# VHH binders against f4i9g2: the designs that were tried, part 10

Target 1, 368 residues: f4i9g2
Amino acid sequence: RSEKSEERRFDQKMSAHGAGIKTSSSAVPFASPKSRFLSKQEKFYPRCTPRLTGPQSRDTPPKRDTGIANEKDWGIDLLNENVNEAGTNEDGSSWFRESGHDLGDNGYRCRWSRMGGRSHDGSSEWTETWWEKSDWTGYKELGVEKSGKNSEGDSWWETWQEVLHQDEWSNLARIERSAQKQAKSGTENAGWYEKWWEKYDAKGWTEKGAHKYGRLNEQSWWEKWGEHYDGRGSVLKWTDKWAETELGTKWGDKWEEKFFSGIGSRQGETWHVSPNSDRWSRTWGEEHFGNGKVHKYGKSTTGESWDIVVDEETYYEAEPHYGWADVVGDSTQLLSIQPRERPPGVYPNLEFGPSPPPEPDLPPDQPQ
Short names: E, the ipSAE of ESMFold2; O, the ipSAE of OpenDDE; V2, 0.75 times the mean of E and O plus 0.25 times the DockQ between their complexes.

## First folded at step 2 (VHH; framework vhh_3k1k_2)

Design f2 (at its last look DockQ between E and O 0.01; V2 from the best seeds 0.00; counts 0 for: pae O 14.4 > 2, placed apart)
Fold by ESMFold2, look of step 2:
Structure f2 (fold): chain B 368 residues (1-368), chain A 122 residues (1-122)
Amino acid sequence: as target 1 above (368 residues)
Amino acid sequence: QVQLVESGGALVQPGGSLRLSCAASGFTFSSYAMRWYRQAPGKEREWVAGISSSGGSTSYEDSVKGRFTISRDDARNTVYLQMNSLKPEDTAVYYCAAPYRPSHTPTSYDYWGQGTQVTVSS
């Protein structure tokens, strides 16, 4: 009768004669319809413009992504000199470019660059800000923030950051990325938001995830997922997606897996809720014992059930496909940020007894 | 400030018809989906029908499909429930509701009317 399904969305779509899915008109796979943002071919702007020429106009919203960008995707090119320029293009639009440095306590330095433009009638405008930060704790940061609006009423905002820091407890270096994007259509009741993060350390600890949501055509949708690798063989991965219509129909699909040394579990649920709160669901699970046996089980609100043990080898992603070595290789600009030169310290005079001064305690085998 | 006012409830005999109206004010009616609910004495309030903000989608509770029709008139800020082939089990207070649905949450608060009584009896 039933077996574990490899595709949650396919199972939901193909249940027309099995489970009684009661829905109004469109309770089918997760809605992520193409938006007006995809129907316009995006113009290519040069990554670099001449220094004495105004920046290129930015009048289109960002696209939804399939992953978080690395630093090279942004083309960060901070000006080495302080700049404060502005001008007017021949079409009447205005522009500006600025750059500078901010200094603060504990060796803090921020090098930044900002630019923007506005159409002649003010109906379009945009800004972009780029920065590098560092301090004497070893902290380094690259960042980008962009925003704008156009004459069609669209508006957008996005940020991206890449950070190097030392974890307080472990003393391990970490590289972390985060990004947010948001866009809203001016002519439709539509919009979307995406947030990503990735975190890495040299011992193999890795955490990644995303939160996304949007609205289009009387539907709203949400997507969350996460991955966690502890660097010692433990893996947790999960996904939770759901959607709803204005009429109150809701549906979703979620799963998770946890593994260590070939032992672990997977489980998931596909569900549907009608506007009157009637709920249909189908759950499934697998227990992997690490001995060639897998316990597979599941049930649904329509009466399906199974509970069997099979002979099957365990497969799962034991290590991240993109890890510490990869992120270090893709973070050259971040790692090349030069902190401020530290002046020599001034310490108080200390009095020691007649014995030689004690050596500082240094934990054995710690990295330097 | 938001106000929903139902009307059209009456006493009818089994097999009869009624048209309920719900007049809305205090919000941008064309931006909201509208719903009808009913509550019989001693029972929980139950959903009956819904219509999308555009009017392009409708849905109905199973026991009323084919007998009830929801519609809207955005120029008059009014939603209707046409009720045909009425049965004694349709006896209830009927409420209209306008769910508030912010774009980033799955739950919302509803605006409710005061209700109109429908009684189906010989």
Scores: ipSAE 0.013, ipTM 0.550, lowest interface PAE 8.7, mean pLDDT 76
Fold by OpenDDE, look of step 2:
Structure f2 (fold): chain B 368 residues (1-368), chain A 122 residues (1-122)
Amino acid sequence: as target 1 above (368 residues)
Amino acid sequence: QVQLVESGGALVQPGGSLRLSCAASGFTFSSYAMRWYRQAPGKEREWVAGISSSGGSTSYEDSVKGRFTISRDDARNTVYLQMNSLKPEDTAVYYCAAPYRPSHTPTSYDYWGQGTQVTVSS
């Protein structure tokens, strides 16, 4: 039965005689109150740096959890001439600036600059060191070290290094970055430490990791993570975080991820330990079969348990978000380092200095 | 010329203590951060600890935190490493790093002392 949906043509012609009432509303200009932006007098902490020529020293600890900065962020600027200068400012603060070149065998050259200052009362001090290294093996290095103490008693130390070298095993070009940062409070039993590393090779092998520690009085926290990419689609990622309170409560979360060619596993644990040593934990795992099926399983100390196979697409990053091409792009200063001219017939000694110690590639054990 | 002379290495039992010294010369010691490294047999040289020029900031490798203490005496141009609760895994040659090459990456071109042997064994 063909029910005829009647198209009702509602024609309504409503003649909107819009009477143009010209209401001249004299918009009284609300005098926007000149918000006296009290220019927070940036307490110009007298930067002990001679105003004119050097990068302004940091008067505060470095920022936490900032990873490894790139060359541009550091603004590495080495003095071209050998300088050895020191002075006292009108305010009684002192400064020094020095630079030099070290030469060695195998075409080794190190250019370095150092500067620092101290307040008149010695309550504040800072030192910054920059260096550039190269040799005939293709080794290149940029580095920074900064340390300081401010009038509040805070102290800090940070280092940064970027290295280009040939891998001894693969003969591949490798770029490695590392950074260490720490700060201590002058007013509280507080401090933090961070260690960061990144390693890249031209085949796409990538290793990244960080160790972070912090303390605030009786509270402490730890964070460790690592990422490994083999450049062929194998990926390992892990994280381990835990904290402890003054009361003795502890909690943590850790997980691992391993994938290759769409197949892999994930596993993790969340745990809590009370001051009385009562432990709660939840463990979970995933098996990815590469066929759109995922086996998910887990249990907890409270009686939770699951074991299921679900239809789920596996997502993993086979390649690092920031890889070889990226690091090369961000290492222009490093790459621009010019080695000393190699005399004809002189070949570099292939004895590569000791490589930096490998960073931990395994998940850390839980603190006992 | 920069010179670094490490001393204080010895054979000690696990749980024992040792204090290493590094006498520095040939540079303005007080103006530079100092570092300790160690190299265990068959392993690469690794950074152990660092101290700022002022001595106000110290840093340690994770495995030695809470056990080792780096300090300096600028009047004596000496940096120290107090090592407590020593473990067999602390067995290594310990080196003091020169500040003129502040890189924490050991290279063959760095100014290194001869090192001092620390052996922790029962």
Scores: ipSAE 0.000, ipTM 0.192, lowest interface PAE 14.4, mean pLDDT 78
ESMFold2 (binder alone), look of step 2: mean pLDDT 83; pTM 0.839

Design f3 (at its last look DockQ between E and O 0.19; V2 from the best seeds 0.00; counts 0 for: pae E 3.8 > 2, placed apart)
Fold by OpenDDE, look of step 2:
Structure f3 (fold): chain B 368 residues (1-368), chain A 122 residues (1-122)
Amino acid sequence: as target 1 above (368 residues)
Amino acid sequence: QVQLVESGGALVQPGGSLRLSCAASGFTFSSYAMRWYRQAPGKEREWVAGISSSGGSTSYEDSVKGRFTISRDDARNTVYLQMNSLKPEDTAVYYCAAPYRPWGTKYSYDYWGQGTQVTVSS
């Protein structure tokens, strides 16, 4: 059935003429009195206090991070060459600053600056070190180390490194960032530690990870996570977290995700242990088949159980949010490092630079 | 060296009361939660009660709730277990424990005292 529903055109013209009433009302400009507040511009003569004030000390521990800062955030500024200065402030505190160059084989050059200070009574102290390294192999490094203690007994240490090198296997350019921070209380059995790392190569391979530990008396928390991207669509992500309260309650959460080209799996466990050692746990898994179907399964110690196939689109990140292009963009200072001139006919010894200092062997996690 | 010395264990009749003490030394007592455990003959050691470092929080095993009270005196480096309405089932060696976790590690262990014998018998 064809029904032709109609076009109705309604034209209506209406002309209305409405009249131009000109009302002239001469609003008298009320001359608001210019109150001449002669603001005496007190010529703040910038007292050129001779900036001879030594570097200012930090009196507080660093804050915990949610990631690795970039080189801009650190504000790496190396002093001129061969500075060696020290002084005492009016308050009795002392300061020093020094800089130098270390030269080595294969065109190795390390430019460094160090500064620090101490309170008049020696109860507080701080040190900061900056460095720039390069050699003829293409190796470049920026780094920072900061440490201190305050009068309350708190102590802290932090380090950051950014390294450009060639991968030993692929000869691809690689940028690696690492950071470590720790702080300890002088008054409580409290402290925290963080280790971060990021590794990037020009093919899109990316590794990120963090280890975190904290303590407040009998309260403790632990966190590890990692991300791996192979640059071809393979992704591995995992987390492992646990905490313990003062009363002995423990809880943990861990999961792992593995994907390639839309196919993959997720697995996890959440658990709780009461002070009396009663344990609750839930385990779950997902199998993603790449066809829009997901097998979901799980169980708990309380009798929960499920095993279902659902129609669900698989979401995974095949590429890191922050990858090679990003790290290169954020590593301009690193990249700008100029190696020493290589003499004609001298070839860099491909002896790969000193392996990064062995990660302090965290004692092997004794299996609980 | 960490030392925990339990005392106050005795023979008591059902319905009786007993106060256990644990004197601590060799560590900053006020910074640590303290726990009581008990071990009955032929049974595994079981958690009885815990008190936070501040003393503001306490926890008890279900079987002792309402009957036992854990408390601490930081000035004396001592943790106490007041036991009321004692039952034959409460017969055990009672141990004081101080939890310890090495820096940067995931594992923890307890320092233990030698224990004190509590016997509830008619």
Scores: ipSAE 0.118, ipTM 0.637, lowest interface PAE 2.0, mean pLDDT 81
Fold by ESMFold2, look of step 2:
Structure f3 (fold): chain B 368 residues (1-368), chain A 122 residues (1-122)
Amino acid sequence: as target 1 above (368 residues)
Amino acid sequence: QVQLVESGGALVQPGGSLRLSCAASGFTFSSYAMRWYRQAPGKEREWVAGISSSGGSTSYEDSVKGRFTISRDDARNTVYLQMNSLKPEDTAVYYCAAPYRPWGTKYSYDYWGQGTQVTVSS
């Protein structure tokens, strides 16, 4: 059988099996090309807003990330007053800046700011919106949305949100972040999209993940991964990446691991499909029994096979590297949002259902 | 609408040469890779050659390497297949294809031409 294979796939398999655990970083190299878009550094709020001068132009596409931003990376600083301003810069470009707030039922308040600009000939434009939401249920939200296009035809859009809420049944606090970014080139057949999320609760439950896709250098690629920690020692991690060339070659790598108390498994597959539809594949797995023994196995479509038991200590991340305590420390602006004040003596106009079942008392099951 | 129209198929003696053309319309040609396939009677369609959207990369099925050359002319929205040292086993209907993937989806499909007959016989 005639198969064309990349030498890197062979080396990647050997490295993954030899390490005992897999790299789960979203920055792990694969077939994802580095973006050719370059973005300016983020702005400084105090220097970007002199007296009555308009905002500085923001006509540069965003860069790809290696992780979701925290609130400090954005520098959200909402205006306290309502603003509705517009003007023209010396170069003929126009700008606007506006702000306001929306009020609603149950103490809902949304404070927001929006700004933007356009070049004189209209070939470039950009907008940015920031907001801060709260209500009397304890819900809080920070958010950003940005979009634009430039004279080269590049276009972009991104959002970011950070949310505090409490689970209705457990009364357990949750902080959740999500982000999306997208950029497309106007002059090259290139672009990318990334979606990220992180979710945390006060008992250590953590979920993180990303969905990404893009095109660069005549390759298209897709990447998904997730990490799940239940806060009680159970962990699941997984990755599924694949790419294709314009000429029809496709390849991919996927793996997963699941562990609790030193017992669990890892497994994966590396595969390649040539333009004539010939497929090569190599699978592998590990079963960890929690006693220093590991069953390792695998096979390939070219006849490679192994099935052995080895003496090996089990290593895996049982707890997230970045968890509840960290996200609370990095979410001070979110947590400092002041809800709308209630008038004295006024209660919310809410209809309460039956009380939740009380938490059971622990019985004293043993003699004292 | 998208159209791909092949031309240049003919009857040729073994060892001869032939140049196929595929004229494209209804899309931005310079943004697409182009491919040639062929199908002999009673056989499955097989990939023959491909060229990237920039024209900087090409690939060929093993049985045609060194004999066939794919090229493109973006000014004329046309892809070519130069076939040299033709053999009887090259007899087939040749198809031009343009792979398409809409932004933001995992789905892809090819636009296909109607085909042009190449016959290599004494």
Scores: ipSAE 0.332, ipTM 0.766, lowest interface PAE 3.8, mean pLDDT 79
ESMFold2 (binder alone), look of step 2: mean pLDDT 82; pTM 0.821

## First folded at step 4 (VHH)

Design g1 (framework vhh_3k1k_2; at its last look DockQ between E and O 0.54; V2 from the best seeds 0.00; counts 0 for: pae O 7.1 > 2, grease 25.2 > 24.2)
Fold by OpenDDE, look of step 4:
Structure g1 (fold): chain B 368 residues (1-368), chain A 122 residues (1-122)
Amino acid sequence: as target 1 above (368 residues)
Amino acid sequence: QVQLVESGGALVQPGGSLRLSCAASGFTFSSYAMRWYRQAPGKEREWVAGISSSGGSTYYEDSVKGRFTISRDDARNTVYLQMNSLKPEDTAVYYCAAPYRPWGTKYSYDYWGQGTQVTVSS
């Protein structure tokens, strides 16, 4: 009697019942005054929908998408002139637009623009801010912040940032990208949070990561992952996922991958805990020897176990699919930021650390 | 403030039936799953049953399956535990639990009532 262990594919179709934040279409377009800059306000649909990326097959490292939008997607429109404008529309809604230029010490410059609107009753509001920063050292920053609240009490916040700087240790150019997204329901105990970061240097060092959290009442989802590339062929990837249902069932999946020059390991654990605290877990590992052989091993709390060596080719991504060249290519606006001229009298503290004391001249080896 | 008040506990004979009630206040009852736990003397508190926020899903500990029924009345902010075919092993203080999960945290907590004593004895 072959107990078909119904791998209940917890295809928990978490039906992302995206609480359709029915963006009540009656978001009266705060008619920004007809200034011709009809920038297609891409309807920021607070995508509170947890993209439940279904468990991608364990066998292929998930192609992780970036949660960091490109510069073009943010519609960055920095005003060249100092503007301070506000008005009230016919419907009683209000709008404002302002811009500024902040100058600081050491050649610091910050250009910013901010715009927003509010409904006539104040129940809905939105704000968008863009900024550009630079200093004489070559530091450049481009960022966006968007926030809003609707009449239902839903709120959202999003920020995106790109930074160009020199690494303090390596003196290599580095580009760092980050994004944070948050949405909260005004009516339900529901919300979504995402944090993304990407770091690149010119030598191919790359770090990527994301933290995601979603909640719908008693249902919760956590997702964390990271990728590290040293630029020399060493790769580390990891994922940690956790979810809890309204009844208290918990499940998790985590794995790690480490490779260098075709040799490496994979390991992971899948577990679930029932409401009565019954725990099931499966642990697995793979050792890749670089010779076409893979040692696979694993066990479960239900008595499953395996330990085998198989002929299998090792596939891993030795390089990031999106690396330095790519980020540079996509950071045209960041790169176009003009640094300020070095203020007179400000010299890079080339504190040349004290030259290591000259190694004592080893006395010349007397010719034996 | 979240309050849970259990009631209905009594002394019953083996094979008897009892209905426990838990009146909830201080939160949106209809939005949360409710749970029953029990703690026998000298034992750890154990899960007994759970009901989803919608009432559409129920879950039971194996030892009580087929004997206990969890239900809810959202209009009354009350969760019930119908206990049939009671056994001496069911003797415990029964607790109602409401979940609490702080925003942005992985951890959940429960609010507990004072419990109600169920004693099954001949």
Scores: ipSAE 0.021, ipTM 0.250, lowest interface PAE 7.1, mean pLDDT 78
Fold by ESMFold2, look of step 4:
Structure g1 (fold): chain B 368 residues (1-368), chain A 122 residues (1-122)
Amino acid sequence: as target 1 above (368 residues)
Amino acid sequence: QVQLVESGGALVQPGGSLRLSCAASGFTFSSYAMRWYRQAPGKEREWVAGISSSGGSTYYEDSVKGRFTISRDDARNTVYLQMNSLKPEDTAVYYCAAPYRPWGTKYSYDYWGQGTQVTVSS
């Protein structure tokens, strides 16, 4: 109805920076229920009845907006021996547990463990795989992949990994964490996907970000953001969030900031597109010169404009909240991975120079 | 293969009524919003009405609000446009559309019917 479209535009135009997108994209929970495979099938039997048990059930989908887990949150505990076990729980559900090692060139070793379960009627199932990787270049990797489905037809998939790079030429250590998460409803046109990453080096370089997509309650949303600290005082942050209804109303908000030593800028755009393709937008900017004065400016497609200088202290996050010391303290299992025994006289490959500089994580196209 | 087939277009006197139908196949109809568009001679195709996948939300172009009603019947995979109090400016070819978006992509693709002619004149 036309008043609904006007109300959506009105709400979008009145939204604070990012608030409307956050409400549409991040505040709306995924509708798929959390599933507790073993808890759903829990039974009380007479004491004389034998019971079979296996690994703890891990049949729950990932949650939205939870970032990247710490290694401890997964409870990774790889077995030293090869295992190939299976059994049946008292409620008729089945389980399995496997482990092994893969070996390769340049000292490569992957220790892995895989487990899973299935309900008695086969309507629900889950799997989870853990691994540790290493080679003679100093590379270490700790990782998880899990997936499952429940009796309602919901399905999910998640990966997580944590990686140590050791630059042979500079001896600079880097730790990188990443996660991919997905859940889909079996009974509704609903679901979501997230990709997260964090990168740290021993000299204070820090980069973080996420890409998110979802669909729920007849709306779809997209979110991207990034943070970059060079460890020498330079900071870049940006976001780009937008959403749409099934019927074609779209709205969004994006902004970025760049700062060094109290000097820098912020700028952004809030926009709305009607189903008939009419576009409203408002852009804004701030220039900070490090002298207590800030130039603020902006305009909109409806004729609003401002261009002022104010007395204002410049505030921004000059250092990351979570950095190298924190990630090292949270990565003890990764760092404790023991490589294969190195034969005498074997040396790393010397064919490559240092890694190229990382490309900056550029914000989305600037508004006009 | 996605197919949309409109029907119900006719010649009608001003003030009259028509009901258009659009039969859909080749996709899970209940999972997608449906829209009606129209195109008058020499003009661009314009949005007329839309209905959400659940049927709980409907939207109308201002000039048809209060006169046209969009509805859907998921059991018959059909979307309808009830047009009342027709005016000569409602003369156009009417199209139904399904805005298809594959899971996990930002791209959408519109599927269109072939259209049905509605003419309002004396």
Scores: ipSAE 0.096, ipTM 0.623, lowest interface PAE 6.2, mean pLDDT 78
ESMFold2 (binder alone), look of step 4: mean pLDDT 86; pTM 0.864

